# VH-VL binders against q95uq1, part 48

Target 1, 197 residues: q95uq1
Amino acid sequence: MSDNHEEESNVPAYVPGKHVSVDQLKQQDAEDEALKRYKESLLGTGVHAPKDDPRKLVIKEMKIQIEGRPDTIYPLDTKELIKEMKTKPFVLKESCHYKITLTFNIQHDIVSGLKQTNTVYRKGIKVSTEKHMLGSFAPQALAHSVTNPRHGWEEAPSGMLARGSYTAKVVFTDDDNEEHLSVEYAFSIKSDWKSDD
Below, E stands for the ipSAE of ESMFold2; O stands for the ipSAE of OpenDDE; V2 stands for 0.75 times the mean of E and O plus 0.25 times the DockQ between their complexes.

## First folded at step 21 (VH-VL; framework fv_sonavibart)

Design F4 (at its last look DockQ between E and O 0.09; V2 from the best seeds 0.00; counts 0 for: pae E 12.1 > 2, placed apart)
Fold by ESMFold2, look of step 21:
Structure F4 (fold): chain C 197 residues (1-197), chain A 124 residues (1-124), chain B 103 residues (1-103)
Amino acid sequence: as target 1 above (197 residues)
Amino acid sequence: QVQLQQSGPGLVKPSQTLSLTCAISGDSVSSDSAAWNWIRQSPSRGLEWLGRTYSEHMWYDDYEESVQSRITINPDTSKNQFSLQLNSVTPEDTAVYYCARETYDFLSGYFDYWGQGTMVTVSS
Amino acid sequence: DIQMTQSPSSLSASVGDRVTITCRASESIDSYLHWYQQKPGKAPKLLIYAASSLQSGVPSRFSGSGSGTDFTLTISSLQPEDFATYYCQQSYTFGQGTKVEIK
């Protein structure tokens, strides 16, 4: 039986100037009323880290931007939303230009050497694995965002072999090989933006 | 064992519609592990893929560019069949027509079961 | 558009001979190359998929090799039932065929 109760790995030390507790945020900006109002908005409506959550990395959102099209946004701030993501596939038209932004909070400690491993499957068979070094991230009140590609656009594959339904799994690990997050999602590549009927 | 049985006329007049049917046993036309293809063979062009239909939660069709304006491939889930319709045929459409099941490995499809073939002649 | 070129177009051989047929792609296709056998009046029959994987029920005298642009089908000891035309396939494109005939 493994209980994660009162371990030092789950109660990280605060790093000065990067991420502070909710109480500290309200105290530190007493001299700047505009910043205080902004921080209170985040604490009340947009950003709240529960004290009993030991996770260092908490996913909030996955956004798919497609050039010339509306964004597709997945809120992922609950376990239920993360589990549901694979049942709500997004669509890419072949050869479209897109990018994917992941938004997450870092809690407790700096996460060093964060690495994203994305594995794509078709009909249960692994068809690609991509690894990206994301860097180091400190705790802060505002969420972090990473966009792939960092510059420009990615192009969706094209052709008959590329068209179809895919599942994928993205895994985040740090430079100590600790796994922080695993998200399973789905997408399809189609010849046009409307469903074939 | 999967078996594909073709049916349809072997003689079609120019400008008419070629219509063939492929009946499936040992598998389902709606299987998400397969795609259902039509391929033809003539002495001048050899083996020539025409198109496919398949189901991955929704139905999809893919057609060869040279015939895409004239071709339709339809599944019939109630009869466990799929069909070929080729409109406005000419003598250049004379060939042996095959239906085939496509399976996938490493995003590369190959045809593991074929129908017996139907010789279709387009002439007056 | 990737072109597939088979060599030779035709060959004559005797029972017991070792037969080698090649297929060359105009661009790299990794291992996504498949081999078929076709006898007169019959549909093609899958022999080898993904360059080297033997289809169930195909005799072990058939083997495939290659990756990238150059692929080979080998029949180690030709049998009477192996006189046929052989095709390679990548994506939805077939090679022009290699006819194996009796000497």
Scores: ipSAE 0.006, ipTM 0.493, lowest interface PAE 12.1, mean pLDDT 81
Fold by OpenDDE, look of step 21:
Structure F4 (fold): chain C 197 residues (1-197), chain A 124 residues (1-124), chain B 103 residues (1-103)
Amino acid sequence: as target 1 above (197 residues)
Amino acid sequence: QVQLQQSGPGLVKPSQTLSLTCAISGDSVSSDSAAWNWIRQSPSRGLEWLGRTYSEHMWYDDYEESVQSRITINPDTSKNQFSLQLNSVTPEDTAVYYCARETYDFLSGYFDYWGQGTMVTVSS
Amino acid sequence: DIQMTQSPSSLSASVGDRVTITCRASESIDSYLHWYQQKPGKAPKLLIYAASSLQSGVPSRFSGSGSGTDFTLTISSLQPEDFATYYCQQSYTFGQGTKVEIK
């Protein structure tokens, strides 16, 4: 019995606001200078999205942070690098504390109600699914960064049954269930950091 | 090249135990990159996965729910084979039984090598 | 449980014909779909894995496509040896099969 514990994180039910385009936002309240400045601060004055890239969400990096260990950084700005990530699993020691930070750019328009779904597989069987509501993100000069968990650390599973190789897929979807990004990655849970199992 | 060779009786009486063996060549039953499966086929039920065994630091078994109480899949590392035992068989267990290697494309398992199949008839 | 439904259940075609077989999942599948060919008295043979990857030794006239719930196996030009039953598979669930018969 694979108890698919869908831990629905009790993130308060995000009520999707009306999808307002960046252009619509710029046109709204044009008479309010304070609001205009606020909007400019949020949207940035000069973020030119590449005209040849229609993507609204562009992943830049995946960072694995483990307490007491150096960070593992995967650049993800190219398709080749994404493929390489699949072949370079990171290691989690059982009971270690870890978190994952994704860095991405938003282009062209606001991505509303961005949701991250992380599914983990072992030997082709789904072992877990986690869903995280990330929120809405606007185009800005600086890349956005999302860390899971948002606060504190996740604890890696422990015990003989937990040890092994895993594959995973993280998918980013918006309020309209449009898939903006999917990233596949691999990891292993080991008893120690040095065990070349 | 990987080859799977099945052996076992093709006739089993009701309430008895169906027993089949699958000998592996060209791979190891203890391979960490594969799982070893039993699948059966009948006109009434089509292709039906029954279960698997695999090694990853330890041995694991997964079984289909409908046969879970009656099925055992055992590896034999000394002979590089794995077996199927299905207890308390009924005529509904009449099928062609296949052993198969399961391999993976990252998130997905598929069966790239199959045994030749064994027709097993449950009859008095 | 995810159900896999193939269409059609059977079809008649001639040598040289383009043949298309569809497999529909009852829900969106997270894992890839695989395709098998089976001839009478033989075990299934892997044709396509991960929806579109051709198994080694399989002729290029076979191709797979699809995502989400809908997947397709295509034979661009049916050959005499292609008259068989084809199955889709997701995880441990198989489709009911599509029999390709000679017209």
Scores: ipSAE 0.783, ipTM 0.886, lowest interface PAE 0.6, mean pLDDT 90
ESMFold2 (binder alone), look of step 21: mean pLDDT 90; pTM 0.939

Design F5 (at its last fold request DockQ between E and O 0.59; V2 from the best seeds 0.72)
Fold by ESMFold2, fold request of step 22:
Structure F5 (fold): chain C 197 residues (1-197), chain A 124 residues (1-124), chain B 103 residues (1-103)
Amino acid sequence: as target 1 above (197 residues)
Amino acid sequence: QVQLQQSGPGLVKPSQTLSLTCAISGDSVSSDSAAWNWIRQSPSRGLEWLGRTYSEHMWYDDYAVSVESRITINPDTSKNQFSLQLNSVTPEDTAVYYCARETYDFLSGYFDYWGQGTMVTVSS
Amino acid sequence: DIQMTQSPSSLSASVGDRVTITCRASESIDSYLHWYQQKPGKAPKLLIYAASSLQSGVPSRFSGSGSGTDFTLTISSLQPEDFATYYCQQSYTFGQGTKVEIK
């Protein structure tokens, strides 16, 4: 119920509460909930948003973590960096364990019911579509992060049919089906890390 | 310049196998930047994709659901060709058959070179 | 699956006319829409890929525009050799065609 960004909470219902002053809130000793909601409401005033940028969701980074290897990090601060994802594929060794973290800012207004749809293609044919509900996110100075899977690792497929080059598109939409972001990217599944080197 | 040259019989009896061949010049059937397709056309169905084969370290096939139980597309690297076999044909398989080279704009494929077409009639 | 609808089904035009053909997708396909020309008795020929990119060797009187669900092929000044049927394509699906006849 609380709009606590540290805990990935829901948008706080605007609760028209008692007519209380700041001093009365301190006197009631309700610091954990009331103060948290007050601070998060202030963050939602747009104080952390550039005036000229109308976007509610601003992607910053995509990170691929592979168990036992250095992270692969894609900065996505500009439209050119986002477009470059298509020409800078990452490599997964078959059966490797990995996770993907997306880092983004929310500005201007809350984004409710954010959904990630990831579609993977092999030479123009869709081979999978995965949808993940991410939750609601309020504006704040610090970026939000979402990791897939939320716990543990994902395992890359294996076998001769799984190996090869893939293209993909990830799309972020809200409860109203408004599209906030679309990123096209590429990756390969290989039998050996040396093919990447 | 890439050219696709089709060959094969134009008349096939019902229940038999339709067999066509597409010869490639100016490119390789084993090119990892292309895929090799069969597409057919009739007045009732219009243009209909049937399937493809392509090479990326090994050979892969994809077939339209409507024909996947009856179709086979095979490469022949020694002759730089690829073939279509469609089993158990009926008169509804009567169409002009085209081979086509597929290339890609990231997520989507399109057909930049086509064979001349082969009219195949399925009748007794 | 995404349905593709072309308009009009046929048209007649004179040499020099501006001709516009539309293709509508049942849901958004971004710019992943391709156009083909097919003359009688011939195979289709690629004109435009990715909505607006002109294929090499195609005359500059052909152009494409649109994104999302609505796409347009334009012939700025129709020539006698442009008598043909035009098809749009998305994924492995083709539109039903638009026949252009020279008056």
Scores: ipSAE 0.655, ipTM 0.859, lowest interface PAE 1.3, mean pLDDT 85
Fold by OpenDDE, fold request of step 22:
Structure F5 (fold): chain C 197 residues (1-197), chain A 124 residues (1-124), chain B 103 residues (1-103)
Amino acid sequence: as target 1 above (197 residues)
Amino acid sequence: QVQLQQSGPGLVKPSQTLSLTCAISGDSVSSDSAAWNWIRQSPSRGLEWLGRTYSEHMWYDDYAVSVESRITINPDTSKNQFSLQLNSVTPEDTAVYYCARETYDFLSGYFDYWGQGTMVTVSS
Amino acid sequence: DIQMTQSPSSLSASVGDRVTITCRASESIDSYLHWYQQKPGKAPKLLIYAASSLQSGVPSRFSGSGSGTDFTLTISSLQPEDFATYYCQQSYTFGQGTKVEIK
């Protein structure tokens, strides 16, 4: 019985704010100083959108943080690096505490109602799906980062049944169900930190 | 080269147990890079996956919901083979049965080697 | 569950013809679609894996394309030995098949 526990994380019902375009936000700033400050806080100064890249969301990095262990960092600036990540699984010791941080840029416009879906597979079968409402993101000078879980740590599964190799997919979608990102990665759950040489 | 050789009876009476064996050559039933599957084919149901067995530190089995209550797939490491047992058969279980090796394209599996197939008829 | 719709169910073609078979998924499956050939009385044979990768030993006249929900198997020039039934597969689900018959 593969209990597809869809743990619907009770994230409070994200009420999608009105889709306000960056241009609409800029126009509204002319009338309200508080709104202008808010926009400046969101957009930062000097946001340049690359003219040759139509993407609204550009992944930069995936970071695996494990309590008491050095961070594993995957640069994701190129298609080749994204592909390479699939060949470099990270290791989770059973019962360890870990979190995953994704770093990305927003370009051209605000991405509203961004949702992250993480699906984990074992030998081609889905074993878990997690959905996270991330919110809305505007272009800014500094890259955005999202960490799951937002607070604290996730505990890696334990026991003989949990040990093994896994593959996973992360998908970013907006309120319009437009897919902005899809990345795949691999990991293993082991009894210890020793690489199976 | 990987080869799968099937054996077992082609006639089973209703309510009895269907039993088939698949012998593996050129690979190991305990390979951590593969899974070993049973698939059947009939005109009414087409190609239908039934289940699999594989080793990853321990043995795992996954079965199709349609047969889960009646099916058992067992590895035999000593003979480098795996078997299918399907209990309480009915005429609806009449089909050509195949064993197959499952390999993986990262998130999903596909079947790169197949047995020759065994026609099993459920009849009184 | 993801549903696979294969089309057409059957087609008639001549030797040398270009043949195209389509498989549609009810949801996006990225490139995780595979193609098989089956001849009467034989087991399915893997042709294409990962939507477009040719299996070793398969003739180059076979090709696969597509991503997301729509996929295509193409035989550039049909040969006498290519008259068979073709199946798409995603995970543990198979299409209903396309029978390629002699015209």
Scores: ipSAE 0.867, ipTM 0.939, lowest interface PAE 0.5, mean pLDDT 91
ESMFold2, look of step 21: ipSAE 0.624; ipTM 0.843
ESMFold2 (binder alone), look of step 21: mean pLDDT 91; pTM 0.940
OpenDDE, look of step 21: ipSAE 0.786; ipTM 0.887
ESMFold2, fold request of step 22: ipSAE 0.615, 0.639; ipTM 0.830, 0.844
ESMFold2 (binder alone), fold request of step 22: mean pLDDT 91, 90, 90; pTM 0.940, 0.937, 0.934
OpenDDE, fold request of step 22: ipSAE 0.757, 0.759; ipTM 0.881, 0.883

Design F6 (at its last look DockQ between E and O 0.06; V2 from the best seeds 0.00; counts 0 for: pae E 10.4 > 2, placed apart)
Fold by OpenDDE, look of step 21:
Structure F6 (fold): chain C 197 residues (1-197), chain A 124 residues (1-124), chain B 103 residues (1-103)
Amino acid sequence: as target 1 above (197 residues)
Amino acid sequence: QVQLQQSGPGLVKPSQTLSLTCAISGDSVSSDSAAWNWIRQSPSRGLEWLGRTYSEHMWYDDYEESVESRITINPDTSKNQFSLQLNSVTPEDTAVYYCARETYDFLSGYFDYWGQGTMVTVSS
Amino acid sequence: DIQMTQSPSSLSASVGDRVTITCRASESIDSYLHWYQQKPGKAPKLLIYYASSLQSGVPSRFSGSGSGTDFTLTISSLQPEDFATYYCQQSYTFGQGTKVEIK
């Protein structure tokens, strides 16, 4: 029995605020210069959303950080690169400490209550699901970056049973359960970094 | 070409063990790109996956929850075959049993080669 | 567990007819849906894998489409040998089948 421990990360209960459009936010409190500056700092002056791209969330990069090892960076700015990620598994040594950072842009409007769901498979069987509440994100000049875990490191599984090849899917959904992005990726757990397990 | 040939008795008494074998040709039971499955079919339950065995750095078995306590799927590398044992059978286990090769791509696999099927009747 | 629902459960058609069978998943399964044909007394035969890929040796009159939750198997021109039961499959779950019968 693979206990699908849905570890709901105790991210504080994000109370979904009222869906306020960026335009509505810009119009609200126009008389408060301090608030306007704050909003401008958050929303950036002149963040023009591409007119030909209706997507609200556009992934740019996935970075695998392993303690004591160089970072593995996957550029994901094109559909082709996203597809190629499936063929480029990264390696986790058993018991290593790692974290994953996703970099993405928000376009057109605020994405409220963004949730990341990571599902890991071994030869087509689901072995784990993790859900992370990321929060709300507004369009801004700089890409957003989210790291999991937010603090510290994740420890890779260990033992003979944990070793092997895995596939995974990460899905980003908002408060309305709209899927903004899905990315499939592969990795292996090995006894050693050079091990041809 | 991959071929799967099933063998085993078609009649089993209640509380006894159902035993079937699937011989593989054109592929290896230890293939790292395949999993070897047992699936059964009945009018009442339709097509039902029972379990699989596969090799990576070691042998793994996955079983359907409803039969997990009664089922064993074993590879035999020396004969290039795999077997099904289902213990403590009841009339509800009456079905056509199939072995099948699962081809795995990414998040899920499909069954590209099947055995001929074996009708197993559980009756006193 | 993901549930697979096929429609219709059965249909009657004539040789030369266009036949469409649908499969719906209870949740999104991307393109991880496969189609099988089964004739009486025979094992299922793979027709389509990953929603739209035609298995080698399968006639081109068979096609698959769809993604997410809704999928379709189409036979463009039904042949005498196509009278059978068709099943969709996701992971280790099969649809209940669609029987294509002679009208």
Scores: ipSAE 0.756, ipTM 0.880, lowest interface PAE 0.7, mean pLDDT 91
Fold by ESMFold2, look of step 21:
Structure F6 (fold): chain C 197 residues (1-197), chain A 124 residues (1-124), chain B 103 residues (1-103)
Amino acid sequence: as target 1 above (197 residues)
Amino acid sequence: QVQLQQSGPGLVKPSQTLSLTCAISGDSVSSDSAAWNWIRQSPSRGLEWLGRTYSEHMWYDDYEESVESRITINPDTSKNQFSLQLNSVTPEDTAVYYCARETYDFLSGYFDYWGQGTMVTVSS
Amino acid sequence: DIQMTQSPSSLSASVGDRVTITCRASESIDSYLHWYQQKPGKAPKLLIYYASSLQSGVPSRFSGSGSGTDFTLTISSLQPEDFATYYCQQSYTFGQGTKVEIK
């Protein structure tokens, strides 16, 4: 929670208790209104809350950055785009360096203890599961972004056993284990880039 | 060997709810390596996927968009089964309904075990 | 929207014939295509998964090939029990079927 920087102005000395002058009541009320306006801006209450959309977490984009190549960007603004993502795999060259950025909005309420779980499959067999604690996020007009890894790059696996097609699911849950979003996606690991422009 | 056994009424009146059940033996409805599907077949539209339910840390459902507002698929872990509820049926919902196990991988899995099928007629 | 087009819609063949059925996707689906056999009044039966992998218990006269957009199911020597309808499947979409009938 944010601390309130309330300024207490000049309580009369002859009434040392909680007696508050008319001037101090006006000052206190002004500070309370300022805090309310600040909280409303952060929470997006009434001003930026979308009507008729009950979702607390709304995915906007998944971006795959590959060292030395143009970014691959998936817009995810619609249910159709989210569903289609798994039919449009991206390619990683073996041993390439990459990172993934997810961009999302939080609306309606604060989401506490947000956790990202990414599970990767190969031909129906779970290959890996990675969990990342993301923290708490307040509603706001500007989107939030999370990049994995936070620093540096990940390296794609290499070798004949690593090459092939993969599916994956990234899931966002809160500290009550409630799911806010899942996105299914696909990728392949190949020995070279020539087949993809 | 996995077996799927269907049950439910074969005649449903228009505007009512179609309700079918698929009992599983040789596997668990909560298995994290399978998804549990309903598929229907009619002469005019052929094989048509309706939806699935599966467990991966939590329960998930995916539904075909054209029926999404009317369909519910529920697992029942205590009975090791899953159900289909299709609301507000019309004669266009007349079909043979199948339950099927899918090898789970998000992309095209294959349906390796099928129930015997239930002919459902929607007629007054 | 990936559309699947199965060809032919029906064919007549004699026991011992080589039968070829094709399935074409409107976009590349790598090798994620599966084949099923269905006899009247029965549920579909999986024959081939991931384009070319033969399901356990399926006779070796069945084979699948293809990658990308064009896929083929081949029956090298048709047997009496092979007269059925055959479907391809990608994701949650099935082809319209190919009925194989006795000539």
Scores: ipSAE 0.006, ipTM 0.542, lowest interface PAE 10.4, mean pLDDT 81
ESMFold2 (binder alone), look of step 21: mean pLDDT 92; pTM 0.945

